# VH-VL binders against q9y8q3: the designs that were tried, part 33

Target 1, 263 residues: q9y8q3
Amino acid sequence: MRRIGLEALERVLYPVIPVVVTAEHQGRVGGMLAAWWMQASFTPPILAVAIAPERYTYKLVRESGVFAFNLLDFKLVDKAPFLGDVSERLLPGKIREAGLNIVRGEVLGAPLIAEASAAVELELVDVVEAGDHDVFLGEAKAVYTVDDFRGGMWSLETYRPLMYLGRTRRPGPVYRVYLTPRGWERREIEFAGGKLKPLAEKRVRLISRVEEAVKASSSREEAVDAVRRILSEEGLDPSDAEYLVEDALRRAKSYRRRGQSSS
Below, E stands for the ipSAE of ESMFold2; O stands for the ipSAE of OpenDDE; V2 stands for 0.75 times the mean of E and O plus 0.25 times the DockQ between their complexes.

## First folded at step 16 (VH-VL; framework fv_axatilimab)

Design E5 (at its last look DockQ between E and O 0.09; V2 from the best seeds 0.00; counts 0 for: pae E 14.6 > 2, placed apart)
Fold by OpenDDE, look of step 16:
Structure E5 (fold): chain C 263 residues (1-263), chain A 123 residues (1-123), chain B 107 residues (1-107)
Amino acid sequence: as target 1 above (263 residues)
Amino acid sequence: EVTLKESGPALVKPTQTLTLTCTFSGFKLSIEGVGVGWIRQPPGKALEWLALIYWDNDKYYNPSLKNRLTISKDTSKNQVVLTMTNMDPVDTATYYCARIYYYGSDHYPFDYWGQGTMVTVSS
Amino acid sequence: DIQMTQSPSSLSASVGDRVTITCLASQGISNYLAWYQQKPGKAPKLLIYYASTLQSGVPSRFSGSGSGTDYTLTISSLQPEDFATYYCQQYYSYPWTFGGGTKVEIK
């Protein structure tokens, strides 16, 4: 083996099977593709996923205490941009816009993706801060699968696992790379393509404004107030300000640490 | 408003190491798709790309100069630093830092530039 | 490396003239081409990106076209402020490379 830079760590860990994390608060359902998840405990059955405060799903899980993991078949790969590239904050009902439907779990009433190959209802048991992300630990309360899961194992004759390999690194357009073991079919899907592009750009602009506001503020309170105004101006929910400020502060802290290590 | 400004020595002796700092405002290098690069231009000559660093610390160098170049960032200070070792009179040029930004299908090359800083390599 | 051959190296024109500058890549660059304007003592200014997309704030008299290896910058009606040096740049693959430049001078 050869030692490489730590910046490549994330990419070294691919491919992974991402999950769609879904949650609901006050009737607002959201979801996001997450690659950074794991089984954390066998007894009780606990799953974990890392989510950044900026993600709308972060808010939904924090507020509700209930969330779900959804496993998608590769056949749904074209819907991935709706789940991974844009925020529910900016595209209300993005799951629906993706052409996916929501059904409720039988135990917790968690929002599940109807078209998923598997789903798990999770009750939030703990949140652990891990740098610029929090790790959400959820106890599984119910598991659902399609008929492709039989005899305690997935039938790969019918089930096509969705695997994520990461983003392209060439100077050209940014693509998300997905694949499935079935013939090693590969799909490169443009990041925030088509009608999603303006929404993704708006997100970037919003984050930039938030970061500038945080930088210009002398206190967290001042920053939150400033971001509330920004959100209001953008026609967004001002109550999200605390999450966005937290996200910006964590990023700033993280990058300061990196800067020191690289100097 | 996006601004970039290069800073460093105006005069470097042969074999010495050049350190240039790009300080920028109006954008964050913590944002996905954002990068900062360095370009130089000898007097009366064409532009030459040197190096590029992205928000995720992904780095690229001109292969002709790769062994001499190191690029790094301090996001908290809004700075990008370029070091170039073993300077030679042929490296005399105006050095620019510039921003790139690509998002999805939108791929911006250097859309904002610093004013440049002249570096002369001489004994 | 991808070589960018820009032509002509210089041209003389009058206000109101249509000016065309060509950039030829040594291989296909899939429209990942930018055009810059540079005035003496100033940094380059982005005019066109992705071969034909006009940068915000740039006058509409500037346009880019082309595909594959051949690209063109056109100034439909040259204005006094347009006398400058123009550069093409590919950002299709590393290392990014620039053309040799075209100096547009007053006739």
Scores: ipSAE 0.033, ipTM 0.573, lowest interface PAE 3.8, mean pLDDT 91
Fold by ESMFold2, look of step 16:
Parts: C-alpha cells; sequence; structure tokens
Structure E5 (fold): chain C 263 residues (1-263), chain A 123 residues (1-123), chain B 107 residues (1-107)
C-alpha cells in the first residue's frame, strides 16, 4: 500500500448507498441525500447520520425530533440533484419539484418519500458533535418496504441499489457518479445542472457572506445578529442564523486544525 | 508496457472519409479515469488535438473540426476509432493516438503516444 | 481557445550550453502545462507535466518553471541527444492547444 493525501479520504470510502433524510417542522417538509450514515445498535435499533449545521434538514430534525431514512432505487437517479445539490432553504419544496411525493409514517407521522423502496421512521435520541458535522442518533420505530421485499432479503432482480461514487475530476462540468450492481449500470448526473445551477451558486455565495460576517465579529452574539441581517436582505428566514453561524465557526475551527502542522 | 499503434490508409482522396484505428495494449480503456485521444501534425507544423474518449464513453472534440469528427471505442478489442469526413489536402498530417488519464484530483497530459500514421490527402 | 505562443521558434546551441525555451498562454492556465520533446520521424515524448514535474525517466538536466501565463523549459547542460523540437501544451481548457514548437539545432 502507498500513502495518499487525506483530501481523497471520502472518495476511498465510496461507493456507498446514500439515504434521503426527510423531516418536518411547522408544516415545512425537507430532505437531503446523505452518504454518511450507519447502523449503530440492534437493541434498541439505532441508526446514525452525519449532518452539517448549514443543512436545512439539520434544523428540521433538531427542532422536530422526528425524521426518516428513505432508500432509493436506481430508477430515481435523475432526482438526485434536487435532493443533494441544492438547499431546501433556496428551493422550497424541492422534493415536490423533483416529482416525488410525501406520505406519512403510521407510527411517528414522519414524512416518507412515497416512491422509496424502503423507509425507516426515526425518533431522535441524541446528537453527538463530530467536528464540522453532528451525528444524529435515531431510534427506529417503524420500517416499510415495497412488496418486492420478500424472503428476508433484497433481490437484485427487483431492487437496484443506488450507489454513489463521488464527483468527476476531469476538466469540464462536474458530475456526480452513481451506479447499481445489477448489470453495473452507471450514470453521471451533472452537479446542480439546468435551473438548479444558479441556486447552488447562490448557496455558495450565501455561505461565503456568512463566513465573512462571522470572521468580522468579536462574539457569537454579534455574528448571529450580522447573519440575521444577511438572511433578511436575501429574503430568507432570519431564525436560521444560529445554525449558519455554528456551521461557519466549525468550518473555521476545522480549517485551523487541518492547516496546522506538528513537528 | 503501454503501447499504442495507429492503423489506416496512407492515401485518401479529397472528400473521402478517413477512418483510423488505435490499437493499444498494457492498459484497458474500461479502467476508470483512462482515455485515448487523437492528435495530428501536418508536415513541419505544430501539433493539433482532435478528439478524446474516456472509459465511460464521455467524448470531446476540437470545436473547429466538430462536425467532421466521430470517436468511438471497442473496449473488448482494445481499440479506439476516429472518423473524419470530407478530407482535404490541408488535412495531410501524421495522426497519433495517445493515452491520457485522470486519477483522484490529478489531471495528466498525454503520457504514451503511438508512433503515428502518415495520411496524405491527394488526388 | 487558449493560444500558446512559444519562443524562440528555433535556436542554435552547442553541447554543454544552457538552453531556455518560453511558452506564453493567452490566459492563465493554473500550471496545467506540459512539455514534449519530438525528434524527427518520432512521436512526441512527455518531459514535464504540471509545469514543473519531471516525467519518470527524464534526465534531471530538464526542468520546468513558471506560473499563470508564463512558463519556461530549461536544459541545464545540452547533450547531443537533446537536439529536437520542443512543444508546450496547455491542458487546462478545451480545446487543448500546443505551442508552435522550438527547434533546437546544433551550432
Amino acid sequence: as target 1 above (263 residues)
Amino acid sequence: EVTLKESGPALVKPTQTLTLTCTFSGFKLSIEGVGVGWIRQPPGKALEWLALIYWDNDKYYNPSLKNRLTISKDTSKNQVVLTMTNMDPVDTATYYCARIYYYGSDHYPFDYWGQGTMVTVSS
Amino acid sequence: DIQMTQSPSSLSASVGDRVTITCLASQGISNYLAWYQQKPGKAPKLLIYYASTLQSGVPSRFSGSGSGTDYTLTISSLQPEDFATYYCQQYYSYPWTFGGGTKVEIK
């Protein structure tokens, strides 16, 4: 084996099967495609997912305490940009915009993607800080599958797992790469393509403005006030300010750690 | 050992379509990140990039020649094929195929070249 | 299109001389610059990539430098086998383009 740079770490760990995390607070349903999840316990059944504070879904789960994992079939791969490349904050109703429908779980009322191959209702039991992400631990209270799940395991003749390989690294547009092991079918989907591109760019600019405001502030309270003003100027919800400030402070801390050297 | 070899006609008449085959060994075009490109060089002149195809069938063409070029691959035969329509005497050149690859965040230029095949376009 | 202007178009030098060839890009190319050596009747041979990194098996008398739009190939002590034509190439943006070449001749 040879040593490589840490910037390649997550790509070495791909492929993964991502889940869509869905949640609701005060009538707003949102979701995000998440690759960094795991089973954490069998008894009680606990699942974990890493979510950065900047993600709108972070706020929804934190404030409601109820969320769901949704397992997608590869036939839905064209929906991935709506779920993973843009923020619900900037594209309200992105799940509906993708042509997907929400139904309610029977136990917790969690928002589930009707078109998913499986879904799990989760009750939040803990949040653990892990650097620039928090790990959300949820106890599974219900699990749902399509009727094709029979005999206690998936059949790859009827279920095509959606696996994520990361982004392309060649010149030209950036694509997210997906595959399914049945037939080794592979798709490259343009990152934030079409009408989503301006929204993804706006998210980057918003994050940059937040980071500058946090850097210019002498206290957390001052930073929150500054970010509230930025959000108001952009026509966004000022109550998001605490989450965006927290995300920016963690990224600044992680940058200092990564950029520091030891003898 | 990585090798590439161009094959095709040495003489082509004006307006004909040129078909060139690149046969390679020592690597597979099914390997992620690998590509094969075509470059030409008129006698005594500079090199000109023509086209590129990657393992995932993504294709790139020089825009000045786009409507004349088609690139394809047959990974089972270790071959890449270039066609160029409506040949003209100005297209007289040595035609090379060459390997390119991209790994992680690194982009690499053409690292292995075929010996080239001279194509003369004349009545 | 990014234009690559290479100079000089030719030069004469003696064995042992230090030779410098320059390549100017019409816009910044972020060090995505390669140097090739081509002998008569042969395919180009990659010498340097990413502006300054030597390809495996290339003698250490070859070096590359520069950034932005200005790049330089240097041969610190010219050898008889170094008489050839040298080309720069940008691989930053499609279409990828080559310089016009520099012919290095024996004086």
Scores: ipSAE 0.000, ipTM 0.403, lowest interface PAE 14.6, mean pLDDT 87
ESMFold2 (binder alone), look of step 16: mean pLDDT 93; pTM 0.947

Design E6 (at its last look DockQ between E and O 0.02; V2 from the best seeds 0.00; counts 0 for: pae E 7.0 > 2, placed apart)
Fold by OpenDDE, look of step 16:
Structure E6 (fold): chain C 263 residues (1-263), chain A 123 residues (1-123), chain B 107 residues (1-107)
Amino acid sequence: as target 1 above (263 residues)
Amino acid sequence: EVTLKESGPALVKPTQTLTLTCTFSGFRLSTEGVGVGWIRQPPGKALEWLALIYWDDDKYYNPSLKNRLTISKDTSKNQVVLTMTNMDPVDTATYYCARIYYYGSDHYPFDYWGQGTMVTVSS
Amino acid sequence: DIQMTQSPSSLSASVGDRVTITCLASQGISNYLAWYQQKPGKAPKLLIYWASTLQSGVPSRFSGSGSGTDYTLTISSLQPEDFATYYCQQYYSYPWTFGGGTKVEIK
């Protein structure tokens, strides 16, 4: 082995099987594709996932205390951009827009993806700040699987695990690379492609405005107020301001040493 | 394919203002994490960083030249413009524009460069 | 400002030689260090970033090492196409700064 740069750490850890984290608050259902998750405990059964404050799912999980992990078959890989590239904040009902359906878990009533191959209802037990992300720990209260899971093991004759390999480094458009062991089928899907592009751009603009507001503020409270106004102007929920400010502040810290006040 | 190209006058008189344009393709300055910077190199000398602009219009300047430099972008045209006032013969150099990109754990400082444009300051 | 002191300013070597270039930062830069190759009349080319990560397409004979304030570029076996000027650059903090360069010439 040779020593390489730390920037390659994330990429070294791929491939992984991502989960779709789903949650609901006040009737608003959202979800995100997450690669940074793990089982944290056998007894009790606890799962963990890292989520950044800017993500709408972060709000949903924090507010509700209930969330779910969903495992998708590779056959649904084309739905990934809706789950990973755009925010529920900017595309209400993005899961449905992706052509996926929501069903309720039997124990916690958590929103589950109907087309998932497996799902886990989780009760939030702890949140740990890890840096620019928080790690959410949830205790599993129910597990659901399709018939492909039999005899205590997935049948790979029918089940096609969805694996994520990371983003491409090619010039031009950025692609996310997905794989499945079945014939090692590979899919490269453009980041925020097609109709999702304007939404991704809007997200970038919003984040930029938030960062500028934070930079211009002398206090956190002032920043939150400013971001509330921004959100209102954009026709978004002003109550999201605290999450966006938190995210901006954390990102700013990461670039402080470089003289950058915002990411 | 990522490409950058510098354009502007080859000759500038002392005290005049230099305006250089960087036109690029293969990427967009609206993409999160993207930046475009200017670097110059006097003949036979080392490289000097001048300025940098990011997708979110965040700007940085070399403090030794800060009062003379202005960087701006036109995202729709895929262009970045650098102006430098009060030019002096000491500012004679090849001027480069170059791309930076970062996203998450990926950090690419000046991974693509233009060919450079020679600017001579002379009366 | 962070000053980058690059050494040597020039060196003569033969094909097949091991070449080592060093950069010393005036303060710690936490591996935010890049190496560039520049040939006469051409723009610099990124070789290494994050102190030790090889840019795509760059031959494996190039390697970077170091930490803190001290960094090194190594060419394990010099090839004819490697005769050029090399620069280090820190991007830890603004203003970004370059080393003075090292010209690798044919012996």
Scores: ipSAE 0.024, ipTM 0.531, lowest interface PAE 5.8, mean pLDDT 91
Fold by ESMFold2, look of step 16:
Structure E6 (fold): chain C 263 residues (1-263), chain A 123 residues (1-123), chain B 107 residues (1-107)
Amino acid sequence: as target 1 above (263 residues)
Amino acid sequence: EVTLKESGPALVKPTQTLTLTCTFSGFRLSTEGVGVGWIRQPPGKALEWLALIYWDDDKYYNPSLKNRLTISKDTSKNQVVLTMTNMDPVDTATYYCARIYYYGSDHYPFDYWGQGTMVTVSS
Amino acid sequence: DIQMTQSPSSLSASVGDRVTITCLASQGISNYLAWYQQKPGKAPKLLIYWASTLQSGVPSRFSGSGSGTDYTLTISSLQPEDFATYYCQQYYSYPWTFGGGTKVEIK
């Protein structure tokens, strides 16, 4: 085996089956594709997912304490940019903009994607800091499947698992790469293509403005005040400032850790 | 402050191999999303992209140069090295190194450039 | 390869003039277009990326526009420090390619 840089770690671990994490707070429903999840306990049944503070879904789960995992069939792969490439913060109603519908779970009322192949309702039980992400631990309270899940397992004749392989690195537009083992179909989906590209670019610029404001600030309080002003200028919710500042501070520490591990 | 500086020979004879070093500061090539590329400019002519190397060792080359190019990095020295074989008078140019960056899932063009180093290939 | 055709190849202008430079791609490049300024004996300096986004620290008199195959750099009121050669570059498709340049000279 040949040693490689830690920057490639997550891509070595792909492919994975991502989940869409959905949550609601005060009538706003958001979601995100998440690859970094696992089952953490059998009794009680606990699932874990890593979410960065910058993600809008992070705020929704922290504030509501209720969320869901949604497993998607590969037939929905073209919807992935709406779920993974843009934020509800910048595209209100992004799940419906993707042509997907929300239904409510029977136990917690969690927002579920109606078109999902499976969904799990989760009640937040703990949040554990893990570098630039927090690990959200949720106790599963209900699980739902489509009729294709019969006899305790999936049938690959009818179910096309969606797997994620990471991003391309070639010059030019970046593509997210997805795979289904049923027939070994592979799709390269342009990152934030078409209508979504300006929104993804705005998100990148917003994150950059936040990072610059945090770097220019002499205290956390000054950073939060500066980011609140940035959010107001963009027509966004100023109450998001604490989450964005926390994310920027953790990213700064993450860069230092990665530099330390290379020395 | 981000800076890049090219170094190497000013004069090369035809058929020799050119080795250029880009030494940079104000960033590290181990940082996710960062890359360094090489671009050349013959006197009075347009810019031509040559090669690119990213933090994760992905490498890209201009195919018009028929595998004459090799790019490598030494992250501990903050250096990127370009080797170009079988030099010809047509390769006389100023050679630049420049930083490239991506953020999220999208690439940006070269944002910081070195001053360039003139390389003359005499027949 | 995507060829970038830049026009004019040179122009003469006075301080205060509005200057426009065009760049035509041989196929659509989805706004993956950069503009650079280069002064004699100096390296290029990035002005505009994604066709219309101004690089940090670049004066607001510079602007970019266009889509598909047709792109334009505009200098709204030419300043003495703006006399230089300007290049467009596509970074949509491998290999990356540059326009031939537009030299902006004092009239």
Scores: ipSAE 0.015, ipTM 0.567, lowest interface PAE 7.0, mean pLDDT 87
ESMFold2 (binder alone), look of step 16: mean pLDDT 93; pTM 0.950

## First folded at step 17 (VH-VL; framework fv_axatilimab)

Design F1 (at its last look DockQ between E and O 0.15; V2 from the best seeds 0.00; counts 0 for: pae E 11.0 > 2, placed apart)
Fold by OpenDDE, look of step 17:
Structure F1 (fold): chain C 263 residues (1-263), chain A 123 residues (1-123), chain B 107 residues (1-107)
Amino acid sequence: as target 1 above (263 residues)
Amino acid sequence: EVTLKESGPALVKPTQTLTLTCTFSGFSLSTEGVGVGWIRQPPGKALEWLALIYWDDDKYYNPSLKNRLTISKDTSKNQVVLTMTNMDPVDTATYYCAHIYYYGSDHYPFDYWGQGTMVTVSS
Amino acid sequence: DIQMTQSPSSLSASVGDRVTITCLASQGISNYLAWYQQKPGKAPKLLIYYASTLQSGVPSRFSGSGSGTDYTLTISSLQPEDFATYYCQQYYSYPWTFGGGTKVEIK
């Protein structure tokens, strides 16, 4: 082995099987693709996932206290970038727009992806701050699988795990790289051919205004109030203000390039 | 609204170093995916890409001019600075800074430009 | 480096004419192609990105097409305000490169 730079740490950890984190608050369902998750406990059964405050799913989980992990088959790989990059905040009904359907869990009523190969309903038990992300700990209350899970093991004859290998880097085009063990099929996805530009512009404008407001404020409260006004002007939910301010403050303290979109 | 504005000397002597500053608003170089580039255009000629800097301080230069170019950013001031050494009359051009962005894996070209600043290299 | 060959370098046209400008890349650029309009004394204005997507606010008479190495900008019906110089640009790989430009002037 040879020593390499810490900046490569995230990429060294790939491939990973990402999960789609889903949650609902006040009738609004959202979700995001997350690579940074783990099992944290056997007894009780606890899973953990890292989420940044800017992510709309962050709000949904915080507010509801209920969320779910969804495992997707590789057949749905084309939807993965969209689920990871597009924010529910800017595109209401993102999961639906992705061509996926929602069903309710039987125990917590958590929103699950109907097309998922597996799903876990989680009750939020703790949130730990970890730098630019918070780690959400959830106790599993129910688990669901398709028939591909047999005798306590996945049948890889039918189930094709979705693995994420990371994004390619400049100076070439940036692709998200996915693969599955079956035949080692590899997909390099470039999403979405310019179609996200309106959303991208809106995000950049919003973040810029939020950062300016935070910088101009003498207190956190003042910043939140200012961002509420900004959100209102942008036709967005003012209740998101606290989360956006928190994210801005954390970025101001320490900014690191993220492997995943913050949207 | 996104705006960019170039500033610097209108006249530079041969062999001197040109320093240009791009001051922008409506976006931040702390935002993932954001970049600012420089493009120049000699009078009556085509556009030439010079350099590009991203929010993560990743930098790219035109290889034909790489040894002469340095690009840097000051995120707190919303500024990007380009320096070009050993100026020659052939470097006389209008210099533009422009905004670039990608969202996830979706890349966009220069969508917002400064008005440009004319730089003349002459004795 | 990827060379962008733009043609023609200039053309004369009348109001109402259909105008076509071509850009040829020395290698495949996977639709990472932009078109700009530049008027005298002004900065370039983005018209089309990703080969065929219109920038917001750009009139529908502008369209882009092509793939691989060959791309085309079309103005279906030239308007008085369309007399300008047009440039293609690839942003597939560094260094980013522009075409030589096409000046559309009044016949």
Scores: ipSAE 0.634, ipTM 0.859, lowest interface PAE 1.1, mean pLDDT 93
Fold by ESMFold2, look of step 17:
Structure F1 (fold): chain C 263 residues (1-263), chain A 123 residues (1-123), chain B 107 residues (1-107)
Amino acid sequence: as target 1 above (263 residues)
Amino acid sequence: EVTLKESGPALVKPTQTLTLTCTFSGFSLSTEGVGVGWIRQPPGKALEWLALIYWDDDKYYNPSLKNRLTISKDTSKNQVVLTMTNMDPVDTATYYCAHIYYYGSDHYPFDYWGQGTMVTVSS
Amino acid sequence: DIQMTQSPSSLSASVGDRVTITCLASQGISNYLAWYQQKPGKAPKLLIYYASTLQSGVPSRFSGSGSGTDYTLTISSLQPEDFATYYCQQYYSYPWTFGGGTKVEIK
C-alpha cells in the first residue's frame, strides 16, 4: 500500500449508498441526498447522518426533531440533482419539482418519498458536533419497503441499488458519479446542470455575501443581523441567518486549519 | 507570489521531439485542486490549449494533439514537463504554462501565466 | 468542440471611450467564460472569470456580462494601458477553446 494525502480521504471511502434525508417544519418539506450516514446502534435502533449547518434540512431536523431516510432505486438517478445539488431554500418544493411525491409515515408522520424503495422514520435523540458538520442521531421508529424487499433481503433482479462514487475532478463541469452493480451501469450526472445551474450560481453568490458579512462583524449577534438583512434582500427566510452564520464560522475554522503551519 | 517560467529549446527541426519544462513557485502540486496547463500561441494568432495536469496526476490533452503530447510532473522540483513529438513548422509558437485550480464545485480558469518561450520549427 | 466567435477582430478607440467586445459560443456555456488581456510580447492576464466576476486587482472599469451563448466585455472608460488584445475562453467543456481575439488600438 502506498501512503496518500488526507485530501483524498473522502474519495477512498466511496462508493456508498446515499440516503435522501427528508424533514418538515411548519408545513415546508425539504430533503438532501446524504452520503455520510451510518447505523450506530442496534438496541435501540439508531442511525446517524452528518449534516452541515448551511443545509436547509439541518434546520428542518433540528427544529422538528423528526426526519426520514429514503433509499432510492437507480431508476431515479436522473432526479439526484434536485435532491443533492440544490437547496430547498433556493428552490422551494424541490422534491415535487423533481417529480417525486411526499407521503406521511404512520408512526411519526415523517415526510417520506413515495417513490423510494425503502424509508425509515427517525426521531432525533442527539446532535453531536464533529467539526464542520453535526452528526444527527435518530432512533428508528418505523421502516417501510417496496415488494423488491422480500424474504428478508433485496431482490437484485428488480432492485438496482443507487451507489455514489463522488464528484469528478477533471476540468470542465463537475459531475456526480453514480453506479449500480446490476450490469455495472455507470452514470455521470452534471452537478446542478441544465435549469438548476442558475440556482447553484445564486447559492455561491449568497454564501460569498454571508462570508463577507460575517468577516466584517465584531460579534455573532452583529453577523446574524447582517445576514438577516442579506436574506431579506434576496427574498429568503431571515430566520435562516443563524444557520448560515454558524456554517460560515465553521468553514473559517477549517480554512485556518488547512493553511496553518505548526509553531 | 505565484510565478511560472517556461524553459526549453528555441529551435527544433521538423520531426524532432520538443520537451518543455515549467518551473514554478508560490504554489505546490501537492495541494488539492491545483493544476498546471500548457497553452500555445502561433505568431499573430489565437491561443490554443494543449494539456493540463492536476495535483493527483489526472491529465487532460487537446484531443486533436493527444497522440503527440505527454504531460508529467515532478512535485518535489516544482516542475511540469510537456513533451510534443513529431514537430512541424505549423507548431511554431510561443508556449505558455499556467496555473489553474478548483475548490469544491468551483472551477477557475488560468489565473497565473508564465512569460512564454518561443519555439521555432524549421527545416 | 465549442467554437468561440469573437467580435470585432480589431477596433480603434481613443482614451476615455467606452469599448465593447463580444464573444459568441456555439452552444451554451453556463457562464464558464473568462476574459484575458494580452499586451505585445507578454502573457495573457486574467481579467474576468465566470462571465462577470472581476479577478483580484483588475480595475472596476472592466466589466463582463451575458449568459447562454452571448457574452460581452466592456471597458467603461478606456485608459492608455488598456490598448491590448483581448481573448475570451470557455471552460465549460473539453477541449477548452479561445476566441480569435480583439485588438484594441489607438485611434
Scores: ipSAE 0.000, ipTM 0.472, lowest interface PAE 11.0, mean pLDDT 87
ESMFold2 (binder alone), look of step 17: mean pLDDT 94; pTM 0.950

